# VH-VL binders against FAD synthase (ribL), part 3

Target 1, 153 residues: FAD synthase (ribL), of Halorubrum lacusprofundi (b9lsn4)
Amino acid sequence: MTRVVAQGTFDLLHPGHVHYLEDAATYGDELHAIVARRTNVTHKPAPILCAEQRRDMVAALTAVDEAHLGHPEDVFVPIQRLDPDVIVLGFDQHHDEADIAAALAERGIDCRVERASGRDPRYEDELLSSGDIVDRILKQRGSDCDGAREGQR

## First folded at step 1 (VH-VL)

Design d12 (from d10 with heavy chain H99Q E100D G101S Y102S S103G S104Y S105K W106Y Y107F; framework fv_denrakibart)
Fold by ESMFold2-Fast, scan of step 1:
Structure d12 (fold): chain C 153 residues (1-153), chain A 120 residues (1-120), chain B 113 residues (1-113)
Amino acid sequence: as target 1 above (153 residues)
Amino acid sequence: EVQLVQSGAEVKKPGESLKISCKGSGYSFTNYWIGWVRQMPGKGLEWMGIIYPGDSKTRYSPSFQGQVTISADKSISTAYLQWSSLKASDTAMYYCARQDSSGYKYFDYWGQGTLVTVSS
Amino acid sequence: DIVMTQSPDSLAVSLGERATINCKSSQSVLYSSKNKNYLAWYQQKPGQPPKLLIYWASTRESGVPDRFSGSGSGTDFTLTISSLQAEDVAVYYCQQYYSTPYTFGQGTKVEIK
């Protein structure tokens, strides 16, 4: 059996996440997803939802056979434990395939590194970014001053 | 410098147990996968499985899953290949080999081989 | 499983002449995004363990004479010995390390004419 690993933060699920996992699943017989903890995220704002909830949501997707939490100190620990044949990077992830392959080889992990295909918006106003979803929530549902006015009748 | 030294030849009867060894030296033993390869008399090479000595994680060829056990003792830099009950069809030369330093499963250093003969 | 098939089974070549060994995989062993072929070649002399000659289809292992070269991509690979020497008498094996189980060709025996 060919074992595939996909990895990401998966904060607020959007069609881009679903496309990534469906594409990753085509590279093998079983797909395992690794969901990053807050301590693993340094290149963007921390995720809104806790890691356990993000893992459970990913685990519920049809394309995913098993979902795992990342290791707080070393992102490669779950990968080494799973010993995959293929790791599939997201289309717009800011990771070089060569850098990932080198890091895996340093840890004795022999697998291919592939990149998923991208997804174009299917309809007007489709959101394909967790950041865009957060921005829309803030614009439509609240302001920094809402709590300051709680005493009004 | 880098060496894999295997245990000596074995002559056994069907049904007997056997454990052969492969000792690494001249490198960091826990950082390299060790593979086992069988060569039956007059035949080609068959990959049996691998072990990562740092955590004893193993992966087997489906043809050998359940037939043999691969293990390692990192305190003495030694990997093992073990049979619970030998068969005449196990008669072969057994090689241990180190995977390359980048973790890819081509074999850069080989032991001298252990000849196992199983006959009545 | 990926099946590796070599041709010919045996080859007799005069000293100083070119020897060519072919290896075919039943599935591609090319990792296309990096243009890397997961294919190695080994030399086994009588009474000795195999010795790595070539990896990544065309990269010579350190200490291997430059008369040995590997070529090919995807499913069809060739090992060439440009000028056969007496010490080159051996059985040669190709191996794929693209996916488990890792598999070897049946071997090609190279002899002097």
Scores: ipSAE 0.006, ipTM 0.528, lowest interface PAE 12.9, mean pLDDT 85

Design d13 (framework fv_denrakibart)
Fold by ESMFold2-Fast, scan of step 1:
Structure d13 (fold): chain C 153 residues (1-153), chain A 122 residues (1-122), chain B 113 residues (1-113)
Amino acid sequence: as target 1 above (153 residues)
Amino acid sequence: EVQLVQSGAEVKKPGESLKISCKGSGYSFTNYWIGWVRQMPGKGLEWMGIIYPGDSKTRYSPSFQGQVTISADKSISTAYLQWSSLKASDTAMYYCARGSYDILTGSPFDYWGQGTLVTVSS
Amino acid sequence: DIVMTQSPDSLAVSLGERATINCKSSQSVLYSSKNKNYLAWYQQKPGQPPKLLIYWASTRESGVPDRFSGSGSGTDFTLTISSLQAEDVAVYYCQQYYSTPYTFGQGTKVEIK
C-alpha cells in the first residue's frame, strides 16, 4: 500500500482543490489530506471557515481517504505520524520540493516529494481560487469593515 | 551495457486480453522508474504511466487510468503493460523507457526499448 | 495538464544550414529553487525509438554531437542544429517532466530541402 499526503488550507472548496486532491491520489493507494489551522496561515489571508469544518469538507471528497488537522506549531508532526511514501505539493504552493525533502530526511521520514499539475478552467466563468470567490462575494453581496457596499446607492 | 528489450509484435482481435513486456539489463532494475509511451500510427508520443519496480508504485496518465495496468516482476527485471479487453483504437507502437531513480529530481527517459507493435483488428 | 506546443510542424533545411525548433509550455517548467528547467528534447528517426538529446533544457546527453544545443527557460524553449547533416532527418519532440502526466509536444519533422 502506498500512502500519499496532500496538504493545504482548503477554504471555500473549488475545482482547483478537487483537481489537486484527485491528482495527489494518483500517486498511491491511500490519500490523506492535512488541513492547515488558522495559526499556520501567515502568508495568505486567514481562512473564512474554521479548521474542523474545512477538514470535514475535505474528508467528504471521493479522492480523500482521511483528512487530518495540522499541528498548531509544527506541520511535520502529522506527516511523521502518518509515515507517508509520497507528499504531493499543490501546483501553486510556495514550498520547495528539495527543502521539504531535506526536512523530512532530517526527521527520519523516508518520503518522496512531488508537485501536482495545474488545472485550466473548463468553462468561461469557472472560479479556481478561494481569493477569486471571496472577491466575487465582496463585489456582489458584501461590504468592507466601514460599512460601504458594492452597488449600493 | 544498459538495455531495455521488449516482447515481439502482437496481432489481436477486439475484446482479447494482452500483456507485453520490457526486460531491463545492465543496471540496477529496482532503482529506476520504467515508463510506458504510446505512439499511434503516424502520430506523436503519449505518456501512459510509470512504475518503480523496487516497490511496484505506479502513476498513470488520466487518459490511461483504468484502461491499462502497469506491473513489474523484479525477480526477472521485467515490467509489463496489460489490457483486459483490447479495442481497435489501441493499435499503436508501445515503448518502455527508463527514468530516474529519484522522482523528486525528475529525469527524462534516457534509455528506450525497441518498441512493441500492437495491431488490433477484426 | 501542461500542454507542450512546438513550431513549426515541419521544417525543410539544406545540408549544412541551421535548423531551429521552438517549444512552448502552457505553464512554467522552471524549478526556481534549483534553477532547473524540467524540459527534454528527443530525436526519433523512422522505424526507431526516440533518443534523448537534451535534458535540463540545455544539457547535452552523452554521445550527442555538439551541433545540437538547447536553450530557453520557463515556458519558451529552442532546439538548434547548427549545421544539419543527412543523419539528422527525424521528428523532434520536446517533453516536460516537471509534473505528471509528463507531456510531449506534437513533434517537428525535419527534412532535407
Scores: ipSAE 0.000, ipTM 0.481, lowest interface PAE 15.1, mean pLDDT 83

Design d14 (framework fv_denrakibart)
Fold by ESMFold2-Fast, scan of step 1:
Structure d14 (fold): chain C 153 residues (1-153), chain A 121 residues (1-121), chain B 113 residues (1-113)
Amino acid sequence: as target 1 above (153 residues)
Amino acid sequence: EVQLVQSGAEVKKPGESLKISCKGSGYSFTNYWIGWVRQMPGKGLEWMGIIYPGDSKTRYSPSFQGQVTISADKSISTAYLQWSSLKASDTAMYYCARHTGDKWLQGLDYWGQGTLVTVSS
Amino acid sequence: DIVMTQSPDSLAVSLGERATINCKSSQSVLYSSKNKNYLAWYQQKPGQPPKLLIYWASTRESGVPDRFSGSGSGTDFTLTISSLQAEDVAVYYCQQYYSTPYTFGQGTKVEIK
């Protein structure tokens, strides 16, 4: 039995997340997802939704067998506990597979590091990033207003 | 209270098979790694391997890989260490032990009482 | 494999005096990104299983007396018993859990002088 681990923040689920997890699941018999806590996110904007909610949404996806919260102080602790055979990085994640593999090997984890495939939007208005979704919410529900009489379209 | 109880002492001949047990109680057995440690008479501690009972994932010391099998039955909260064919050099005290913390590998916090295995012709 | 070497092999200390045991790893057991040393210390008395004293090189296990302390980082570690008591007569082992196999040192026997 092959165990796969996928990792991410998973704020505001979109089809890119679904594709990543579906692709990750093809590398083994069971897929575990590790969902980053706010304290684990230091080089990009903090997630909108709390960690428990993001974990529950990921857990509900068909491709995911189990979803876990990251450790607040050590991102490798859940990985050591799960002892995966494969870790699958997201297509756009800025991590070198060789660097991750070396870190895992030094911790005694015999694990292959793979990268998920990317995909193109399937239609012109498909959003494949949480940032794009946030931007659209702000533009459509923020302070922009119709200059005509209220109620007109 | 957390407790690990091991099976009793064994006296065997070379070539015989053996399976010894380690039963956990007082904690969630499926949420902690269980390790096995060998201590030959008058010698130090040797780490053999570890199992996570929730999914039966194992890691072995290279020196014990292929010599022993570590397994677990979560329905009865019991881990096992097994030999298909014992050698005189397997004569030792065997300990099982649980790793510390909230599902994390931090050392071995609770130990079984040990199972003495004697292999002689 | 990471090789753990303890010194001395045996140590005789008078009651109430300080006992110091050293442990060296052949490779660093410090995970620098998290500033954690994957190093534990155990006490084994005759006829008993080992008992965990210290993990993360310096964190004392619950119920372990304050006279036991761990220090060091990377490859060089020390277990100190600040005021040796009769109950402390035992063999002490260091163990790294940075990389499998989680190897032990050869042990240091502590006796009363």
Scores: ipSAE 0.000, ipTM 0.506, lowest interface PAE 14.6, mean pLDDT 84

Design d15 (framework fv_denrakibart)
Fold by ESMFold2-Fast, scan of step 1:
Structure d15 (fold): chain C 153 residues (1-153), chain A 122 residues (1-122), chain B 113 residues (1-113)
Amino acid sequence: as target 1 above (153 residues)
Amino acid sequence: EVQLVQSGAEVKKPGESLKISCKGSGYSFTNYWIGWVRQMPGKGLEWMGIIYPGDSKTRYSPSFQGQVTISADKSISTAYLQWSSLKASDTAMYYCARPGYSSGDYYYMDVWGQGTLVTVSS
Amino acid sequence: DIVMTQSPDSLAVSLGERATINCKSSQSVLYSSKNKNYLAWYQQKPGQPPKLLIYWASTRESGVPDRFSGSGSGTDFTLTISSLQAEDVAVYYCQQYYSTPYTFGQGTKVEIK
């Protein structure tokens, strides 16, 4: 039995996340997702939702057999724990397959590194980024300057 | 509290089969590996192998592969170590141990069973 | 396999004095990108199972007295007991968990002089 690992932050879910996990699942018999804690996120703003909630939402997706929280001190601890046959990187993740494979080999983890395919928007106004969703919320539901209230005076 | 409780001492003759147990409690059994460690009388610790009960995936030390079988029954939170044919050289204390995860690394052993003494003599 | 070698095999130290145990790995157990050493220390008293003392080479397990400390990186590691107490008489083992099999050192017996 082939065990596949996918990993990500999975803040506000969007179709890009679903596509990634569905593509990752095709590499084996069992898909495990590792959901990053806030302390694991270094390249972008901290996620809006807490790690446990993000894990539970990912676990509910049809493609995912089990979802796990990342380790606060060492991102490779859950990967060693799961001992996968394949790790599938997201299409837009900044890591090269070769770099990840080298890091895994240094740790004695013997598995393949693959990359998921990307997807294009399927309709006008489809959002494929948690950041874009947050920006939309702030624009439509929040106030980003005092000038917005001028018409209410 | 987190505990690993092992089966009682065994006295066997060469050629006999044996299966000893390690029961986990106080934690999610399927979310942690369980390892087995041998200690021959007056000698040091030898890592035998490890099992992930959630899917029964195993990893053996090359020295023990083919000599023992590690298995688990997640319905009763119990891991097993089994011999098809015991030898006098299998006389040892056998420990099960759980690797830590939340506070440090996955493979350091933070919880240990009390040990099962296996004596094989004619 | 990574081979773990401890020195000395046996050590006699007076009560209240410092005990030092060395552990050497045949290859590095440092994951340099994360600055983590995959090295643990265990204490085993007669008739008892091993007890975790130190993990990540230098992190003390909860409930372990502060007289126990771990140091080192890469291939050379040390366990120090700053002021030996009677209850510290035991055999001490290092273990690497960098790669399978997760091998132990041969052990160092600490006794009172």
Scores: ipSAE 0.000, ipTM 0.494, lowest interface PAE 17.1, mean pLDDT 83

Design d16 (framework fv_denrakibart)
Fold by ESMFold2-Fast, scan of step 1:
Structure d16 (fold): chain C 153 residues (1-153), chain A 121 residues (1-121), chain B 113 residues (1-113)
Amino acid sequence: as target 1 above (153 residues)
Amino acid sequence: EVQLVQSGAEVKKPGESLKISCKGSGYSFTNYWIGWVRQMPGKGLEWMGIIYPGDSKTRYSPSFQGQVTISADKSISTAYLQWSSLKASDTAMYYCARLEGTTWSKGFDPWGQGTLVTVSS
Amino acid sequence: DIVMTQSPDSLAVSLGERATINCKSSQSVLYSSKNKNYLAWYQQKPGQPPKLLIYWASTRESGVPDRFSGSGSGTDFTLTISSLQAEDVAVYYCQQYYSTPYTFGQGTKVEIK
């Protein structure tokens, strides 16, 4: 069996997440997703949904065989335990494949690091980021400047 | 010199347990994977599994999962391959071989001299 | 699992002539990020363990004579012995180490004509 690991925050699910996980699944027989805990997210706004809910949503996707929570102190702990053959990085993830490979090697993990293909919006109104979804909610359901009147439009 | 030295030939009966060894020398034992490969008489090579002695991580071929146990004792630079109950079909030459722990791995090198295991009633 | 298929099963070649062995993988063993094919060739003489000859499909291991060369990429690979010597009589195996389980071809026996 070839084991594949994908990782991300997976806040509000959108077609970009589905594409990433479907692409990752093509690299092997078994796809495991690692879902970042809220405390692991430092380079962008904290996710709206709690980690357990995000994990459960990811676990329900057809492409995913199992979903796991990240370790609060060491992002590599689930990866070491799963001992994958391939790790597939998301298209938008900033990590250099070589840097990830070097970090894995230091931990005795001998696996291939690949990057998923990106995808463009398929139609004008398609949202491909959690941030875009949040922005639309605030625009259509929130107040402009007065929080006490949120949604009164 | 970098080398792997395996334990001597074994003659066993079906149902008996067995543990064979592979001792590394001339390199940092905890920084390389040790793999095990089976070769049945007159047949080709079959990869069985690997272990990383630094933390005892193992990965098995699906064909050998549950059939054998791979372990290592880093204090004496020795890896082991073990059967709880041998079968006649386990008759084979067993090789250990070293594998680099990074994605720059060259493949298996060096190889041990082999341990011949004969299982017959 | 990645299945490795070698051809031919056996090969008889005269001294000084070229020997060619083919190896096919059921899926690509090219690691795109490093531009490396995770394919190795091993030589096994009777009564001896295998010896690494070629790694990353085309890189010769130190100490291996230059008459041995590897070529190919993705799924189709070739080992060539440009001028067969008596000492080259052996069984040759290709192996992928791209993903576990690491798999070997069935082997090609090279003999003198």
Scores: ipSAE 0.000, ipTM 0.495, lowest interface PAE 16.2, mean pLDDT 84

Design d17 (framework fv_denrakibart)
Fold by ESMFold2-Fast, scan of step 1:
Structure d17 (fold): chain C 153 residues (1-153), chain A 121 residues (1-121), chain B 113 residues (1-113)
Amino acid sequence: as target 1 above (153 residues)
Amino acid sequence: EVQLVQSGAEVKKPGESLKISCKGSGYSFTNYWIGWVRQMPGKGLEWMGIIYPGDSKTRYSPSFQGQVTISADKSISTAYLQWSSLKASDTAMYYCARVSGSYSDRPFDYWGQGTLVTVSS
Amino acid sequence: DIVMTQSPDSLAVSLGERATINCKSSQSVLYSSKNKNYLAWYQQKPGQPPKLLIYWASTRESGVPDRFSGSGSGTDFTLTISSLQAEDVAVYYCQQYYSTPYTFGQGTKVEIK
């Protein structure tokens, strides 16, 4: 059985996350997702939603067999426990395959590192990042009441 | 309207402690990193560190690690830069600035007006 | 650490003439998979905080006049002011935000001849 691990923050679920996890699932028989805690996020704003909620949303997706919380200090602890055959990085993740592969090798983890394919928006208004969704929410806070009523109709 | 408002100028003696502030308004304070930048008189800009106010996670420049403490109080949308013991070499203008990170993909998009710190014997 | 080096240290340009400032990084600030250069330019006028002019090497910040343009990729970047105006007298800084610690160039002072 080929065990695949995907990992990410998965704040404000969007079609990009779904594509990533569906693509990751094609690499093996069983897909496990590791959802980063706030302490694991180092180069971006902390996620809006708590880790447990983000995990539960990821766990509900058809492509995901199990979802796990990351370790507060060391993201590689659950990876060692899961003993995967493949780790699939997201298309947009800042992590290099080489950097992850080196970290895995140092920890004695025998698995390969792959990167998921990206996809373009399927329609003009499709949002494919949590950051874009946050930006849209902040912009909409400045909108007048007439815009809200029109959208409701 | 996004604004960062810093505390007023300080005149201190070597060995004294100091805490200066940067208050954000007009945006979700807990969703953006706040950075601190030093500018010594007549010199360029030096990044000191950043804090994410939502969880108080910090990153420091190696040159400033252990020399200053960056903190934030999200209940009043305020970030802080603190020295336990000032040196004459700390004399500088200190700026706070907002980092949008990957959400807006801007490095330092809004800046405070600066706090001048003078340390003399 | 990524070291940022600007040239020249100072530049005197006549009103209406082109000003060109160079910035070099000690290692690439290009994230190849996204085709984005994590390089910004700031303007600082005397007694004022820095103001963001350009990000992603070539994208103008909202409200910045079109006479300001950024170019370059990887390790070599240029800020161009196509027709210098009196209000453009300032010190200009490049900055990388590819990795921490974030680092700035030493600055280029632009003055009128």
Scores: ipSAE 0.000, ipTM 0.496, lowest interface PAE 16.8, mean pLDDT 83

Design d18 (framework fv_denrakibart)
Fold by ESMFold2-Fast, scan of step 1:
Structure d18 (fold): chain C 153 residues (1-153), chain A 124 residues (1-124), chain B 113 residues (1-113)
Amino acid sequence: as target 1 above (153 residues)
Amino acid sequence: EVQLVQSGAEVKKPGESLKISCKGSGYSFTNYWIGWVRQMPGKGLEWMGIIYPGDSKTRYSPSFQGQVTISADKSISTAYLQWSSLKASDTAMYYCARQYGSGSWSNPDAFDIWGQGTLVTVSS
Amino acid sequence: DIVMTQSPDSLAVSLGERATINCKSSQSVLYSSKNKNYLAWYQQKPGQPPKLLIYWASTRESGVPDRFSGSGSGTDFTLTISSLQAEDVAVYYCQQYYSTPYTFGQGTKVEIK
């Protein structure tokens, strides 16, 4: 049995997440997803949804056999416990495959590091990021003006 | 609120030792590299080195290797920059700044949060 | 080491006009497998620490006004302030974080004309 691990924040689910997890699943017999905990401070905006909800949503996806919460202090703790054969990085993740493979080997984890393929939008209005979805919500549901709009357009 | 708070200004004589600090708060200290940047009076920015507090792994600029020591104590979310013997040429503003990284193997992001700076004056 | 060179060293621009700062790296800072340029722009106002404006060459940091934009790839990069405001008087630095040692440009001082 080949065990695969995928990692991410998985805030508002979009087709990019589904593609990543489906691609990761092709590397083995079972896919485990590690969902990052909510961060109050980031180089990126904090996720809208709590970690437990994001984990439960990821766990419900057909491609995912089990979903787990990340460790607040050490990203390798759940990876070491799962003892995977393959870790599949997202297409746009910052980490170098060779650097992660070296870190895993240093910890005695016998694991390959692969990278998922990206995908292009399938249609003009397809949203492939949680940030883009949040922006769309703010534009369509948020108040951009203090006064009520005149007319319907 | 995310912030890096540095220790206060120092006035020293050549040959003295010094250790300045940078305390992180409002975030997971072990998920970010802490870097040190020197700015000599009226000059630009010089990167000195970085430390990953989770395992204390360091990377130094060649020009600062052996001149300073960077360390961190993750139990109190504090990074340090230390000189064993100060020189007049060490007179500068020293900034700490954080870079996101998920581990010491990672390629860190840009410096997104900076400390207020520690002015070090070394004169006889 | 990767050498970062900015031009011009100083720039005087009238309020409301466009300011353009260039940054050249001695080696490519594009990581092609990630399609990302490891280049950032920082603003430093007198008496203050640097503030991140742009990362990945063109991504604006949260809270940074829309008038700031970054462009370029590989070795040639530009920071543009579309309509200069009084609070934009500062020294601007480009920085590569592609490889250690990380290096900064020498800085470009932006003043009101």
Scores: ipSAE 0.000, ipTM 0.502, lowest interface PAE 16.1, mean pLDDT 84

Design f01 (framework fv_fasinumab)
Fold by ESMFold2-Fast, scan of step 1:
Structure f01 (fold): chain C 153 residues (1-153), chain A 120 residues (1-120), chain B 107 residues (1-107)
Amino acid sequence: as target 1 above (153 residues)
Amino acid sequence: QVQLVQSGAEVKKPGASVKVSCKVSGYTLTELSIHWVRQAPGKGLEWMGGFDPEDGETIYAQKFQGRVTMTEDTSTDTAYMELTSLRSEDTAVYYCATGKYSSGWYFDYWGQGTLVTVSS
Amino acid sequence: DIQMTQSPSSLSASAGDRVTITCRASQGIRNDLGWYQQKPGKAPKRLIYAASSLQSGVPSRFSGSGSGTEFTLTISSLQPEDLASYYCLQHNSYPLTFGQGTKVEIK
């Protein structure tokens, strides 16, 4: 059997997440998703929802066979445990596939690295990012000021 | 490989203050969430406070609020815990403990402990 | 504050025995629980994180289970070097709170 791993934060599920996971699932027989913890997210604002809730939502998706929480210190720990045949990177992920493959090999993980395809919005007003969803909420339901958001942090 | 090395044992009189240090190596101090835990002789572990990586602030247990201060000196990669108005019940081994800032886990790295004895 | 209660407070067992320690939270803490081993005169060492995940380098005879309010640490085949006190810690909310500890002695 071919085991595929996908990974991400998956805050505020949107069709872009669903597309990524559906595309990842086409690379093998079973898809495992690794959901990052809040403390793993260092280059953007922390996710709104807790990791366990995000994992449970991802686990409920038809394309996903099993969802796992990331390791708080080492993103490769769950990957080593799952021993996948393929890891599928997100379309907009800036990592070089060869560099990821080399890092996996250094850890003894014999795994192929692929990248998911992107997609365009399918209808007007479709939101394909968590950031866009948060922005929409703030403009419609809360203060329209970035200072107010920072004050709530 | 994070390593935490603490300052040596201290003997203090009631009413004095003590400042325990925790030297970090193997990582940049600013990438770690340093917490302080104490243990009175023959007793269990008691959390005193630490840096909350999600909120970006230092949180103290209410029991110690107003007489404990936790600080960091990034130029020397050293964390400090100062406890004032010492009482005999403050006699304990004081530990610094951490997880990587990005993880927030409590606690996969520990200092060796500093014995603080408070006696008249 | 979330109260963590461990059971038993102490136990004595023989090498090779299966040992079980329980930890109960006064309210739901999800899987925000770790288990720590403290040998006499030493600093604590983490054995388990996220209620059931084994810390790297820890022998496989140690395992954790549970979620919500009831948690268990199991040592499948007790070894002499396992003589220690064991503590659970919740990190679901501040203040962080430890269980009172379980002292494990070898007969």
Scores: ipSAE 0.000, ipTM 0.483, lowest interface PAE 14.7, mean pLDDT 83

Design f02 (framework fv_fasinumab)
Fold by ESMFold2-Fast, scan of step 1:
Structure f02 (fold): chain C 153 residues (1-153), chain A 121 residues (1-121), chain B 107 residues (1-107)
Amino acid sequence: as target 1 above (153 residues)
Amino acid sequence: QVQLVQSGAEVKKPGASVKVSCKVSGYTLTELSIHWVRQAPGKGLEWMGGFDPEDGETIYAQKFQGRVTMTEDTSTDTAYMELTSLRSEDTAVYYCATDRGYSYGPRFDYWGQGTLVTVSS
Amino acid sequence: DIQMTQSPSSLSASAGDRVTITCRASQGIRNDLGWYQQKPGKAPKRLIYAASSLQSGVPSRFSGSGSGTEFTLTISSLQPEDLASYYCLQHNSYPLTFGQGTKVEIK
């Protein structure tokens, strides 16, 4: 049995997340998703939803066999426990496959690193990012006089 | 393999405090989320509280809020549960429990052996 | 708080009997449910996680089913060593809550 790992924040779910997980699942027999905690997110706004809720949403997707929470201090801890055959990076993730492979090898984890395909919007107003969804909510329902989006302080 | 070893039985008078320890071995405490569960004689299991790694905060069941404090000493891989203002109805076996790492949530595959705390005059 | 109600509170059955214990949540908890066995004088031991997944090393006569609000633990052929109290636990939301327990005795 080939075990695949996908990883991400998975805040407000959108079709891009679904495509990523469906594509990742094609690399093996079972797909495990690792959902980042707020403390793991350093280069973008903190997610709106708590990690356990995001995990539960990801776990409900047909492509996902099991969803796991990330380790607050060491992103490789759950990967090492799962001992995957393949790690599939998201299309938009800025990690270099060779850099990830080197980090895994230093940890004694023998698996290959692949990248999922991207996809184009299927219709004119399809939203493919959590940030775009938040922006739409603020413009159509919110007020800018009080400023910051929740979780982006 | 993960093993949780708790401190020995305690006998306390009403109004006293008790501090139960839970030593982690086979794993590092920082990779686990420790929770505390108690069981009064002849009664069922009751969750008291535990570490919520999402916000880095320990959360307590409302019933124990103000009387319980749960702490960790990562240098000795030991978790503690202190209960103050003891009453006779606090007589119970106190357990620490965890699952392996943060990946699985609070699904408690590993339990300490239990610590009997008896509160009597 | 999510309330977990088990039925029955106790039962007595003969070796080889099929026994079922039910657990009902006051609101939906998906499959965030575990079943725990506690033998007299010992700490609890996990039997089932994710409502239906058998813990490694647990005999195959134990099985779990259900999702949402109604869950069942089944022992297909009761053995003398199964004398114990059985508890369900929801971990869908805090505070975590246990069922009140079911005591299983062998005739």
Scores: ipSAE 0.000, ipTM 0.513, lowest interface PAE 12.4, mean pLDDT 85

